# Ledger of designs, part 39: VHH binders against q9lxz3

Target 1, 367 residues: q9lxz3
Amino acid sequence: MVTRRRSKKKKKTKRKKQSSKEKEKYQTFINLPCDLLQLVISRLPLKDNIRASAVCKTWHEACVSLRVIHTSPWLIYFSKTDDSYELYDPSMQKNCNLHFPELSGFRVCYSKDGWLLMYNPNSYQLLFFNPFTRDCVPMPTLWMAYDQRMAFSCAPTSTSCLLFTVTSVTWNYITIKTYFANAKEWKTSVFKNRLQRNFNTFEQIVFSNGVFYCLTNTGCLALFDPSLNYWNVLPGRPPKRPGSNGCFMTEHQGEIFLIYMYRHMNPTVLKLDLTSFEWAERKTLGGLTIYASALSSESRAEQQKQSGIWNCLCLSVFHGFKRTCIYYKVDEESEVCFKWKKQNPYENIWIMPPLNLIDLPLFDHRI
Short names: E, the ipSAE of ESMFold2; O, the ipSAE of OpenDDE; V2, 0.75 times the mean of E and O plus 0.25 times the DockQ between their complexes.

## First folded at step 21 (VHH)

Design a2 (framework vhh_7z1x_3; at its last look DockQ between E and O 0.02; V2 from the best seeds 0.00; counts 0 for: pae E 12.8 > 2, grease 28.8 > 24.2, placed apart)
Fold by ESMFold2, look of step 21:
Structure a2 (fold): chain B 367 residues (1-367), chain A 122 residues (1-122)
Amino acid sequence: as target 1 above (367 residues)
Amino acid sequence: QVQLVETGGGLVQPGGSLRLSCTASGFTFSSYAMNWVRQAPGKGLEWLSGITSSGGYTEYADSVKGRFTISRDNAKNTLYLQMNSLQPDDTAVYFCARESGTNYFEYVFDYWGQGTQVTVSS
């Protein structure tokens, strides 16, 4: 903390009219050794880094050099009744209220690379939305059943962006629709149904290493390889304890994780072995942090060394007016039963903010 | 107060036709997608057809595709279902239903009519 009184005194000392006794007192922030300046600046939130960069040329250079910092996912809460949205940064424990009237009537389907996939069930409109830039990329209309999931492979600004959904599951056939961002229409593909006859929905879809992994509500795992136009059901099922009442599936750097939630037991974290297609329980996250919410298509995992959040599950929580998250250590025994509920009063999803937040209108709006 | 009132049901012979109407009040009809759903005696609910708020796009269940046509008149706040080539297994109570809001995990249809009986028998 720099006192305003000491700052004013230190600016006066630049005039070289100081005694030896006052010279000891007038060690100014502008004259800090480079190592100390870097340490101070490295601890500043981004907003304060920007403010500090206006002090002098030395501070500007230091602030800019340290400005590219690791960020955690943010949690965005959607109002179910109006156009208000609340953005929560768990690393800084700060909230920001936002207004997106252009999303009136839309619900969130999926999140990846800083983009949301949004669907209006009354108009069948589908669009990508970037809440940080407010850019919209409309997609051809498609009717979606309420239990139908849709995912995409990467940002819609990429020519390789691919949307994927399973539109129909009959006893004999599975119908898949895909859309490349540069296409004029949806592509429909039909495959022989290899699922057990009681499956009627895919609840979790993640894209990893060029393929979509799809988990059914009963634990059957399938994959779709768009480069081969290939669909198949993988062997085996993830083990789970009796009484599971929900799950999340997420991808981190080619690793696929499944988290089973229970009413009265610690969550189970499983990792897929991509060579055997067997699931192995993880008793430790190895320093990795997984961000999960009630929306299965947008669960995420990330190691957060610099934010102080590490080696845990970050779960959204609603306490009256306050929206925040809790951190649960999977590798610790706990006497606290986690009472997870699938539905909460507010829809929410994790999203990765861009590294250059300060250049965006949304960031300026928050000040 | 949201209200949906179905009319136009009745008794028809196999191969016959009926036109159902659903008159909406208490909300801005042109802002919502609308749907037809039926319930046969002793069976669960079956979604039949949906239409966007503007009327620009429609979808049908396989069981009625080619025989039923959904339409709407936003100036009259009325939803329609034209049913052709009716068969005995089309016998059911037919409901109109309003598409719910933006919450994916809530009920898809938040308001329903009282239903109108359609009976197909010789």
Scores: ipSAE 0.000, ipTM 0.389, lowest interface PAE 12.8, mean pLDDT 72
Fold by OpenDDE, look of step 21:
Formats: C-alpha cells, sequence, structure tokens
Structure a2 (fold): chain B 367 residues (1-367), chain A 122 residues (1-122)
C-alpha cells in the first residue's frame, strides 16, 4: 500500500515544477520596459491587441493606452478613378481600403474633426461625410471652381458649424459665402478687394477663435469674422525665399502656423504674431506635431512618442518634383519619407480618427 | 531689372532638333528654379519642363517626355531646352519662366521671356 502513494507525489511535484517554470517564462515578458512593451503592442493588429490585453494588468494597460492614443491623424487617399478610399495609419503603418459608392462623383474639399467636406462638381452638391461612421450631412448646393478652397469651423454635428469660401475675386470686390448650421441658404457678403492685383488665389484656410484666416499664394493673409461680417487684409507677409515653394497653414490652440517648403531647402515653420500680424520663424515645434496636406492641416500636441512621430511635421507634400509624404523633424533637421506611394496633393488629406477605433465597423473584428 | 531672353528658335523639319537657350540677368539665377512653357497658336499656355535651382531635379510634361531635355548652366546664367524628334504639334512660341513658387495645382512664374518661335514644318 505504501508504494502507490510515492508515485502520486512525484507526479504532482513534476507538474508543479513545470507550471512554475512556465509561469516564470511568462513573467519574463512582464518585465519589459513599458516603452518596449508599447512598441511591441503598437505593431499588433487590433485583434491581437485585444488578445494581448487579456494577458496581464500591465499588458492590459499598455494595450488600452495604445487604443486611446490613436489620436494621431490618418491619411486618406481618394482615387479619381473609383469610389475607393485608402486609409493609412502612420502610427501603425497600416492601410485599410474602403469603398464609398455613396460618394461617387464627389471630391474631397476639406477635413476637420473627423469629417470630410465633399463636393460633386456635376451636381453642385455639398455634403459632410464621416468615413468612420459613414454619416452624411447634406448642405445647400453651391457652384465651386475647381481650385476654389472651402473650409469649415467644426464638426457638422455642432450647431456652431460654419462653412466658408471665397467664391469670387474681382478687381474691385471679393465675394464670400458662408453657411451657418441650420440655415436655409448661403449667406453672401461682398467686400472691397484690398488684395494685391497679382496672383490672388487663396490656397490655405484655417479657422481660429471665430475667425477664418485665408492665405493667398503670394503670402497675403486675410481674415474674415463671420460674427461681425468683417473682412480685412493683414499687412504682414511671410518671408519669401528664392525658388519654388509650397505652403501649409494650420491652427493650434489659437496659434497659427505656416509651413514653407522650398524645392531646394528643408521646411520652415513660421508662427503668426497675432498682434503685429507678422510671421516669425520657429526653430522648434515645442512638442507640436503638424499633419499638413494641400487641402487641410491638423495639429496635435502629443505627450507620448507614437512610433517616432512626435514633435515633427507630417507632410503630404509636393517637394520639388517629388510628390511624397514625409516626416520632418524640425529640431533635428532630419527627414524620413513614407514608403507608401507617390502622392498627389489633391488626392490625399489628413483626417482625425475617432477616439474609439475599436467600435469602428471598418475593422472586421471577426477576422 | 529681371530679364529673360530666349534664343534658338526657328524653322525645322519634322524629326529635326533644336536647342533653345534662355539667358537670365538682373537676379541670382542659381537661386531659382526655371521652367519652359510654350503657347501654340490658338491654344493656351502649356508647361513643358522644369529644373530646380541646382539642376538636381528635372520634370517633364508627358507631351515632351523622352524628346526634350532641360538643363542649366548657372555659371553662364543660362537655361537650355534640347528638343529632339520635333513634330508639327510642337509648333509654338517657347518661353522661359522664372519660378517664384508653387501652389498645389500649378507652378507659379513671376518673370517670363519674350519667347522664341519654333516652327516644325515639312
Amino acid sequence: as target 1 above (367 residues)
Amino acid sequence: QVQLVETGGGLVQPGGSLRLSCTASGFTFSSYAMNWVRQAPGKGLEWLSGITSSGGYTEYADSVKGRFTISRDNAKNTLYLQMNSLQPDDTAVYFCARESGTNYFEYVFDYWGQGTQVTVSS
């Protein structure tokens, strides 16, 4: 009877030792520095992120933090040939193809707060479109020139949403159209043209603190205050350097930035002095990341280094004769090109994803 | 005063070649990208080719790609356009233009030459 008891004890001790060694092997991954863990988790697809979040508390926290941190803008590419859209997450370096047959014939005009402003040149229809929810908000029709810029102040779900565009620039007058949320029609305002007579095309429009700022291709800055129905041309000009240039304008917490790109030099960042309306060169972004495209630009102050995209310019750019997307670190004067595809400045735009990407129907959670 | 002067235009048979020159004065030539643009009779302006200030990058319109070559000599303040395999459709006034900037839709030019006539005819 004594011999049978010894064999059962040996089997229990071997199973306990194997279980403890397996637990020790899994404990070694728990001791990864948080930064490294986040780096690893950042490379996981969402499905795997969810799985990873079940491993332990530390992994859970890391996984959730990365899910929340998708506060960085995505790049949307919209094809001219089909109703397909490609989303690119620079943080994850992942692409997603989307199909929006409801947007057939529409072009993207502007992006802000996760919404696209869409225009159909054949039907003159305008609508807001959320590519993440597929929500549409129609607007009154408007004839627009191909190169006419339009901007809006905030998400169309807000009653404070304003649309703005300059519809005509003549020798003597500028015509502005605005649409207020819940309005029946466009409001038209006409102002005396105080712009210089040469090269008066508006290229960049940003909304800041109740005012639309409009930049011309010659560097003239104008402002429109919808509340006052007031238009003014500001005296300041950004410094011009010889050679071909492009520019992007963005707003962050009441501050206005201009990014100049010249064919033969690195990007230059300017900040507007709101008192003098003069542009001053900035040698540092101060933790700000600017996502710039031809049609609109976003800015984000991020505390965490997301995949190395921090305190830099993310530009969908026409750089020289190269149409590429680049990351440029202003402080380090270093450039990294996206290995995505040759970019057309009119076929891409930055868009803010929603905070809860997990709930997006775009990601088939079943796969 | 900024000046651009085109030369080298003329009459050429189909399949022939011409070399256009643009001499720049009144500005630092080496600091500016330069372009060639043409205007055919009854047609609008057509951009043909551009070159960066250093000459490190060149671009061509599809209509002239493989046939035309843009180059520059900054020491001579001169822009060149070598045109090969000329066709009747290449008949136009050819302009050199100084690039002042670009919007996302087009190149912006602030100074132009007077142009040189190129006629391709049998």
Scores: ipSAE 0.015, ipTM 0.295, lowest interface PAE 8.3, mean pLDDT 81
ESMFold2 (binder alone), look of step 21: mean pLDDT 87; pTM 0.887

Design a3 (framework vhh_7z1x_3; at its last fold request DockQ between E and O 0.04; V2 from the best seeds 0.00; counts 0 for: pae E 9.9 > 2, framework grips, placed apart)
Fold by ESMFold2, look of step 21:
Structure a3 (fold): chain B 367 residues (1-367), chain A 122 residues (1-122)
Amino acid sequence: as target 1 above (367 residues)
Amino acid sequence: QVQLVETGGGLVQPGGSLRLSCTASGFTFSSYAMSWVRQAPGKGLEWLSGIYSSGGETDYADSVKGRFTISRDNAKNTLYLQMNSLQPDDTAVYFCARETGSDYLEFIFDYWGQGTQVTVSS
């Protein structure tokens, strides 16, 4: 197909009977040879595995012994109308709807380690929220502009958790505010603004190896080291690619990746050389799967799966995609260019679920 | 907000037929060119067919010409894909996608449906 741009212009009695029939059915299935039972159970999604484990003692033992929690990130969508939210697992195309009225008026700012950073722009309240446990950790208030980005270094249950925000509102200066969870107040640091004047926003922030990496809308990369109180604009720049449909930055095991989406082209994957601070192109993700949104990204290395959801870029697509994502194989040709739009970027975000989902209130172990 | 919802996927035998539908809301459907795109297991996205906003002009990838027919009903805000002579290689998730701009087939998409699974298996 043509990839060149073309201008065109325009309950009960049955319950008793069902119970008797169900007992006979389950008794027959219990007598199935162990290998066949294990095969059936190994094919169940986690939620169905949990439900099946409540059938009888034999099924419980088999389900628990074969239980594999899926470690892929989930997509969270926040409703503004009824304080509900939806968790979506793209690997199994399953969802869970819950209400969190305690988050009324809050917008999501960042996600890491299973926690959300939430901000209420009317009250200047800031809190960490774990949607899987419903734990809240309130933070001191902070005024910030609506579109400025925040990030944090790790779960707020760690004594090492550090909040970070950056602004370049003034002509000559960048203001950085940080907060350790056990501190009495925010720490403010001011640095010369070494960015060119046509930079006016930070698009992506990742924390890796003790430092925050901040990418601007023009591809300039800055580093903040909180242990040294050190800010610097790094020398490397990705190749200039006008007409980019969007970009994403993520961290995996100390490595920083940048992914550009371009018209009429497959995504370009870049890896930061942490010595030279130059970007080097990669032809594949090397077995990583990256889950990207405007406010966060998650990654994991995985063994091959039958579904083919590995070594790819999984994107949340706004405005019409409430319950799904689209994945993109980086090392395979595509006749389609994805166009990224950031309208309401705070409406969804990726989050990593905990490894043991059966202890959480989101999963009802009862049938 | 913009929404695109695909329906009509399922399991079919080789040589069979399916009709996919995509219901659109949250925008002026009749002002946009629309496309069908698929993603087979472990493969990249493949554009299949596009239709201009008026419904008068259509285009097809070589892989589906003569087997697939795109159409739209602007009064019902619905896009269709009639798929005939399906083969195992047609197994994929099928997506409805809106072209950027109001009236052009530019192969740049800004909104996608959730997809519907089509499985062709003997």
Scores: ipSAE 0.005, ipTM 0.423, lowest interface PAE 10.2, mean pLDDT 72
Fold by OpenDDE, look of step 21:
Structure a3 (fold): chain B 367 residues (1-367), chain A 122 residues (1-122)
Amino acid sequence: as target 1 above (367 residues)
Amino acid sequence: QVQLVETGGGLVQPGGSLRLSCTASGFTFSSYAMSWVRQAPGKGLEWLSGIYSSGGETDYADSVKGRFTISRDNAKNTLYLQMNSLQPDDTAVYFCARETGSDYLEFIFDYWGQGTQVTVSS
C-alpha cells in the first residue's frame, strides 16, 4: 500500500518545475525596454496590437499608448468618378479602402476636427461627413462655384460651429455667407471690395481665435470676424506671391503659417505677425508638424517622435506632372518623397483621426 | 518694358465731348485692371474711373459719374474714356494707370502714361 503514494508526489513536482521554467521564459519579453517595446508594437497591425495588449500589463499599456499616439492626420484620397475613398496613415504607411455610397456625387471641400465638408454640385447639397463613424450632418443648400473655397471653424457637433465662404467678388463688393449652428438659413454679408482688382480668388481659408483668414492667389490676406460682422484686407503680403497648388495656410494655437512649395525649390515657411500683419520667414518649426493640402491643412505639436514625421512639413504637392506627397525637414533642409498615386491636388485632403481608432467601424474587431 | 500712351486730348468747348485712348504695351493688358486719373493745374491727382481686367464691371468717382464712361478693348490693348458734358473744371492732364495691388484698403498703380492734356474753354 505504501508504494503507490510515492509515485504520485514525484509527478506533481515535475509539473510544477516545468510550469515555473515556462513562466520564466515568458518573463524575458516583459523586460524589454519600454522604447523597444513601443517600437515593436508600433509595427503591428491594429488587430495584432489588440492581441498584444492581452499579454501583460506592460504590453497593454504600451499598446494603448500607441493607439492614442495616432493623433497624426491621415490623408484621404477621393475619386471623382466613383464612391471610393482611400485612407492613408503616413505614420504606419498603411492604406485602407473605403466605400461611401452615401457620398455619391459629392466632392470634398474642407476638413477639420475629423470631419469632412462635402458638396454636391448637382443638388447644391452640403453636409458634414465623418469618415470614421459615417455620421452625416446636413446643411442648408448653397450654390457654389467650382473653385469656391469654404471653411468651417470646428466640428459640427459643437454649437459653436461656423461655416464661411466668399460667394462673390465684384469691383465694388465682396459677398460673404456664413452659417451658424442651428440656424435656419445662411447669413449674407456684403462689404466694400478693397482687394486688388486683378484675378483675385480665395485659395486658402483658416479659422483662428474667432476669425476667418482668407488668402488670395495674389497674396492678399483678408479677415472676417463673424461676431462683429467685420471684414478687412490686411496690408501685409508674403515676400513671394503664392501660386496655385504650391501655397498652404494653416493655424496652430492662434498662430498662422504659410507654406510655399514651388517646383525645384525647398518649402518656405512664413509666420504671420498678428500685430503688424507682416509675414516673417521661419527657419524652424519648433517641434510643429504641418500637414498641408490644397483644400486644408492641419498642424500638430507632437510630444513623441513618430516614425520620422516629427517636426516636419507633410505636403501633398502638385508640381506640373509630378504628383507626390513629401516630408520635408525644415531644420535639416531635407526632403523625403513618398511614392503615391499621381493625384490631383484637389483630390486629397488631410483629416484628423479619432483618438481611439479601436472604436472605428473601419476595422474588423473580430479577434 | 511696360508702356502706356494716352491720346485724344485737346481743346473743347463747355458741353462738348472727347474720347481718350490709352494704348498699352509690354505686359498682358487683359490681366490688369486699369484706371483713369487726372491732375488739374495746382491740384493733386484725382482718380476718375476704373475697369476690371475681364472688362464689363466699372467704377466712377462722383465728380464724373454719369458723364464719363470707361471701357476697354483687350484685343487692341486699349483703354478708353468717353467724356461727355465737359466743364471748365475738367481741364487737366489725364493719365491712364495700371492697377497692380492694394495696400491697406488703397489701390496701387505701378505704371502711368505720360498723360494727355484736356482743356475745356469757351
Scores: ipSAE 0.024, ipTM 0.357, lowest interface PAE 5.5, mean pLDDT 81
ESMFold2 (binder alone), look of step 21: mean pLDDT 87; pTM 0.877
ESMFold2, fold request of step 22: ipSAE 0.000, 0.005, 0.000; ipTM 0.128, 0.395, 0.247
ESMFold2 (binder alone), fold request of step 22: mean pLDDT 86, 86, 86; pTM 0.871, 0.876, 0.875
OpenDDE, fold request of step 22: ipSAE 0.014, 0.000, 0.014; ipTM 0.337, 0.230, 0.329

Design a4 (framework vhh_7z1x_3; at its last look DockQ between E and O 0.08; V2 from the best seeds 0.00; counts 0 for: pae E 12.9 > 2, placed apart)
Fold by OpenDDE, look of step 21:
Structure a4 (fold): chain B 367 residues (1-367), chain A 122 residues (1-122)
Amino acid sequence: as target 1 above (367 residues)
Amino acid sequence: QVQLVETGGGLVQPGGSLRLSCTASGFTFSSYAMNWVRQAPGKGLEWLSGITSSGGETDYADSVKGRFTISRDNAKNTLYLQMNSLQPDDTAVYFCARETGTLYVEYVFDYWGQGTQVTVSS
């Protein structure tokens, strides 16, 4: 009778010791510093992030935090041939292929607040498109020139959404069209052309505090106040550096920035003084990251350096028909170049993803 | 002083051809990429074609691709645009423009010619 009791006790003790050692091995990963844990989790595909979130409370919190933090702009590439789109997250260096047959024949015009403004040059159709939800908001038709720029003030879901474009610049007059949310038609305004009698094209448009700021290729800045139906050309010009230049204009919390990039030179950041309307060079971004492309510019103040893309300029650049993207650290005067697909600059644009990427139909959790 | 002078414009029948020239002066022509741009009546500017400083690379808008050819003679400080299969929609003032630097396809131009009128009409 005595011998059977001893064998059962030994099996229970061996199972308890193995379970405690396995628990101890798993406890070693729980003790990772939060920053390292986040770093590791940031490298996981979404599927694995979700799996990781089930491990423990600490991992869950870390996983969820990373799902929310990817508020950095994404780059969308547009195909000319097959209605295919590629989303690129520069922070994660991940690509996602999308197909939007509903955008056949459309070109991208502008991006803000997670929405794309799309234009069909054949049908003159204009619509807002959310690539994350696939929502479409049609607008009244409008003929647009090849190089005509258009901007909008906020998401089309807002009743305060305004569209703005300069439709014509003649020797004597400029014609502006605006569309207010829920309007039936475009409003047309004509102003006397006070621009220099040189060829001016509006290349950059930003909305800030109720006003559209328009920058010409010659460096002239104009403003349009829709509420006042007021147009003015500002006297200030950005400092010109010798040589070939391109520029991007962006807005952040009421501040307007201009980025100049010259061939073989480092980018220069200018900030507009809204009182004097003079441009002043900024030697620091102050924690701001600017994502700039031909058609859109986004700015973000990020507190967390998770992606390594912090306090820098992210620029889509075109040099001698070569396309590249650069990350430039303004404070360090350092540049990192990335090879991008040989795409037309009109075929890419920065877009803000939604805060909760999990809710994106793009990530079919059915895997 | 930098000067660009376009020539070769005129009236042409649909399906016809024209060759535009732009003569540059006042700068080192061979050091700059050059472009053609047009403006139709009541319309905005439209970029048509660009050529690198050496002439080694060219680019075209979809609207003119296969019909127009950009070239340059750096020895003569001259930019050319051969336009074939012209259509009524090609009616515009055509400008040559000196390219500075670009960050995107929207070329930044610092100098323009006065333009030459091209009219395509039956």
Scores: ipSAE 0.006, ipTM 0.252, lowest interface PAE 10.4, mean pLDDT 80
Fold by ESMFold2, look of step 21:
Structure a4 (fold): chain B 367 residues (1-367), chain A 122 residues (1-122)
Amino acid sequence: as target 1 above (367 residues)
Amino acid sequence: QVQLVETGGGLVQPGGSLRLSCTASGFTFSSYAMNWVRQAPGKGLEWLSGITSSGGETDYADSVKGRFTISRDNAKNTLYLQMNSLQPDDTAVYFCARETGTLYVEYVFDYWGQGTQVTVSS
């Protein structure tokens, strides 16, 4: 028995055997039965689905076909010190810091369908901005007050896109401006002011089922129907007043939700009954997750395990004197903090990303 | 760029009065609710008082109710805190703070001043 010959062969055999074992494990993983592969892929969050799609052609086709249609909303933050903005996906813990100097001097007015409506108060310029594609769609100029809200009905790529704002409120009259895609100018309409005289400003505007619902800082709800050119104040008030600092309002599948806090109280969720126009408190979200931000709230139903946090209110707020994002569980009256950049939570906005994130020019394709 | 600057602090005898001012710049002052907060030596932050954007409503912590008065002058972009009947336990650094605006609940503050020292001592 020659030790040098034996040891050399053991070393060679061990390294070859180890390489063969790793190749065998890799081949076994690739060759999963179709139904097992589909089960594994269907449980992956989007980040891992994208990574898995690079493994081989079979995995690529399975990952693309099973890719989640409804991704979670992201947070966007516009820097106050330069012309950059940051996108953050809480489910994948992925940050993108992006620079777009053409937006210098612009601020966000409203968010819907993955688009931001942006306004420059010095030039009176309006444009739609998609932070994922960096597409811009300019709109006719309009003067707006700082606290004036503007909303839109759908993405500016649709011929049905309609912009809506309340320009002026007097004791006797309310003035509304609308802009329909491809029009030459803003349409102005004047209506009798039926709002209570303690109205100072609109807090929230939501488009649902062809009409704009407008909530005042005093809890009055008004409706504008653009197809009828009709304005009126609806009956009913929330059981608790939203206060001077406003609230959040959102729409989901034709239903209107209001979320408010007063002083040191836990958040309250209300649902509007569209037949009686009464607000009813909800003690459960029924599987719905609501993402609330200062300019508009994004809502969605979640049945996924990407973060383990769903069926809750997702709030980008100060909590006490700490800047944080929280998930609040209405059913349990409890909260849990979520990791995020804690600076300027007022400027953190929830926005819905497009379905095919990899093809966007703004994202790192290396994963 | 949002900036808040507190003035009017100093040394005062027990039972005395001080008036704090907070001058705001870089934002539309009249659109925001404003607040006063203090930090005593070796203690955490304590919210004291808040005032709506219009000045129409005010609120106070129980510890200062009846002794302190919050007010604002939107034409001068200035927030005030009149402090009466001061006691040694009122010794602290006093900060003004901007609330997040009309779309958020009242207890979220996004910008702070650097603070002004108030010392109540014989």
Scores: ipSAE 0.000, ipTM 0.193, lowest interface PAE 12.9, mean pLDDT 73
ESMFold2 (binder alone), look of step 21: mean pLDDT 89; pTM 0.897

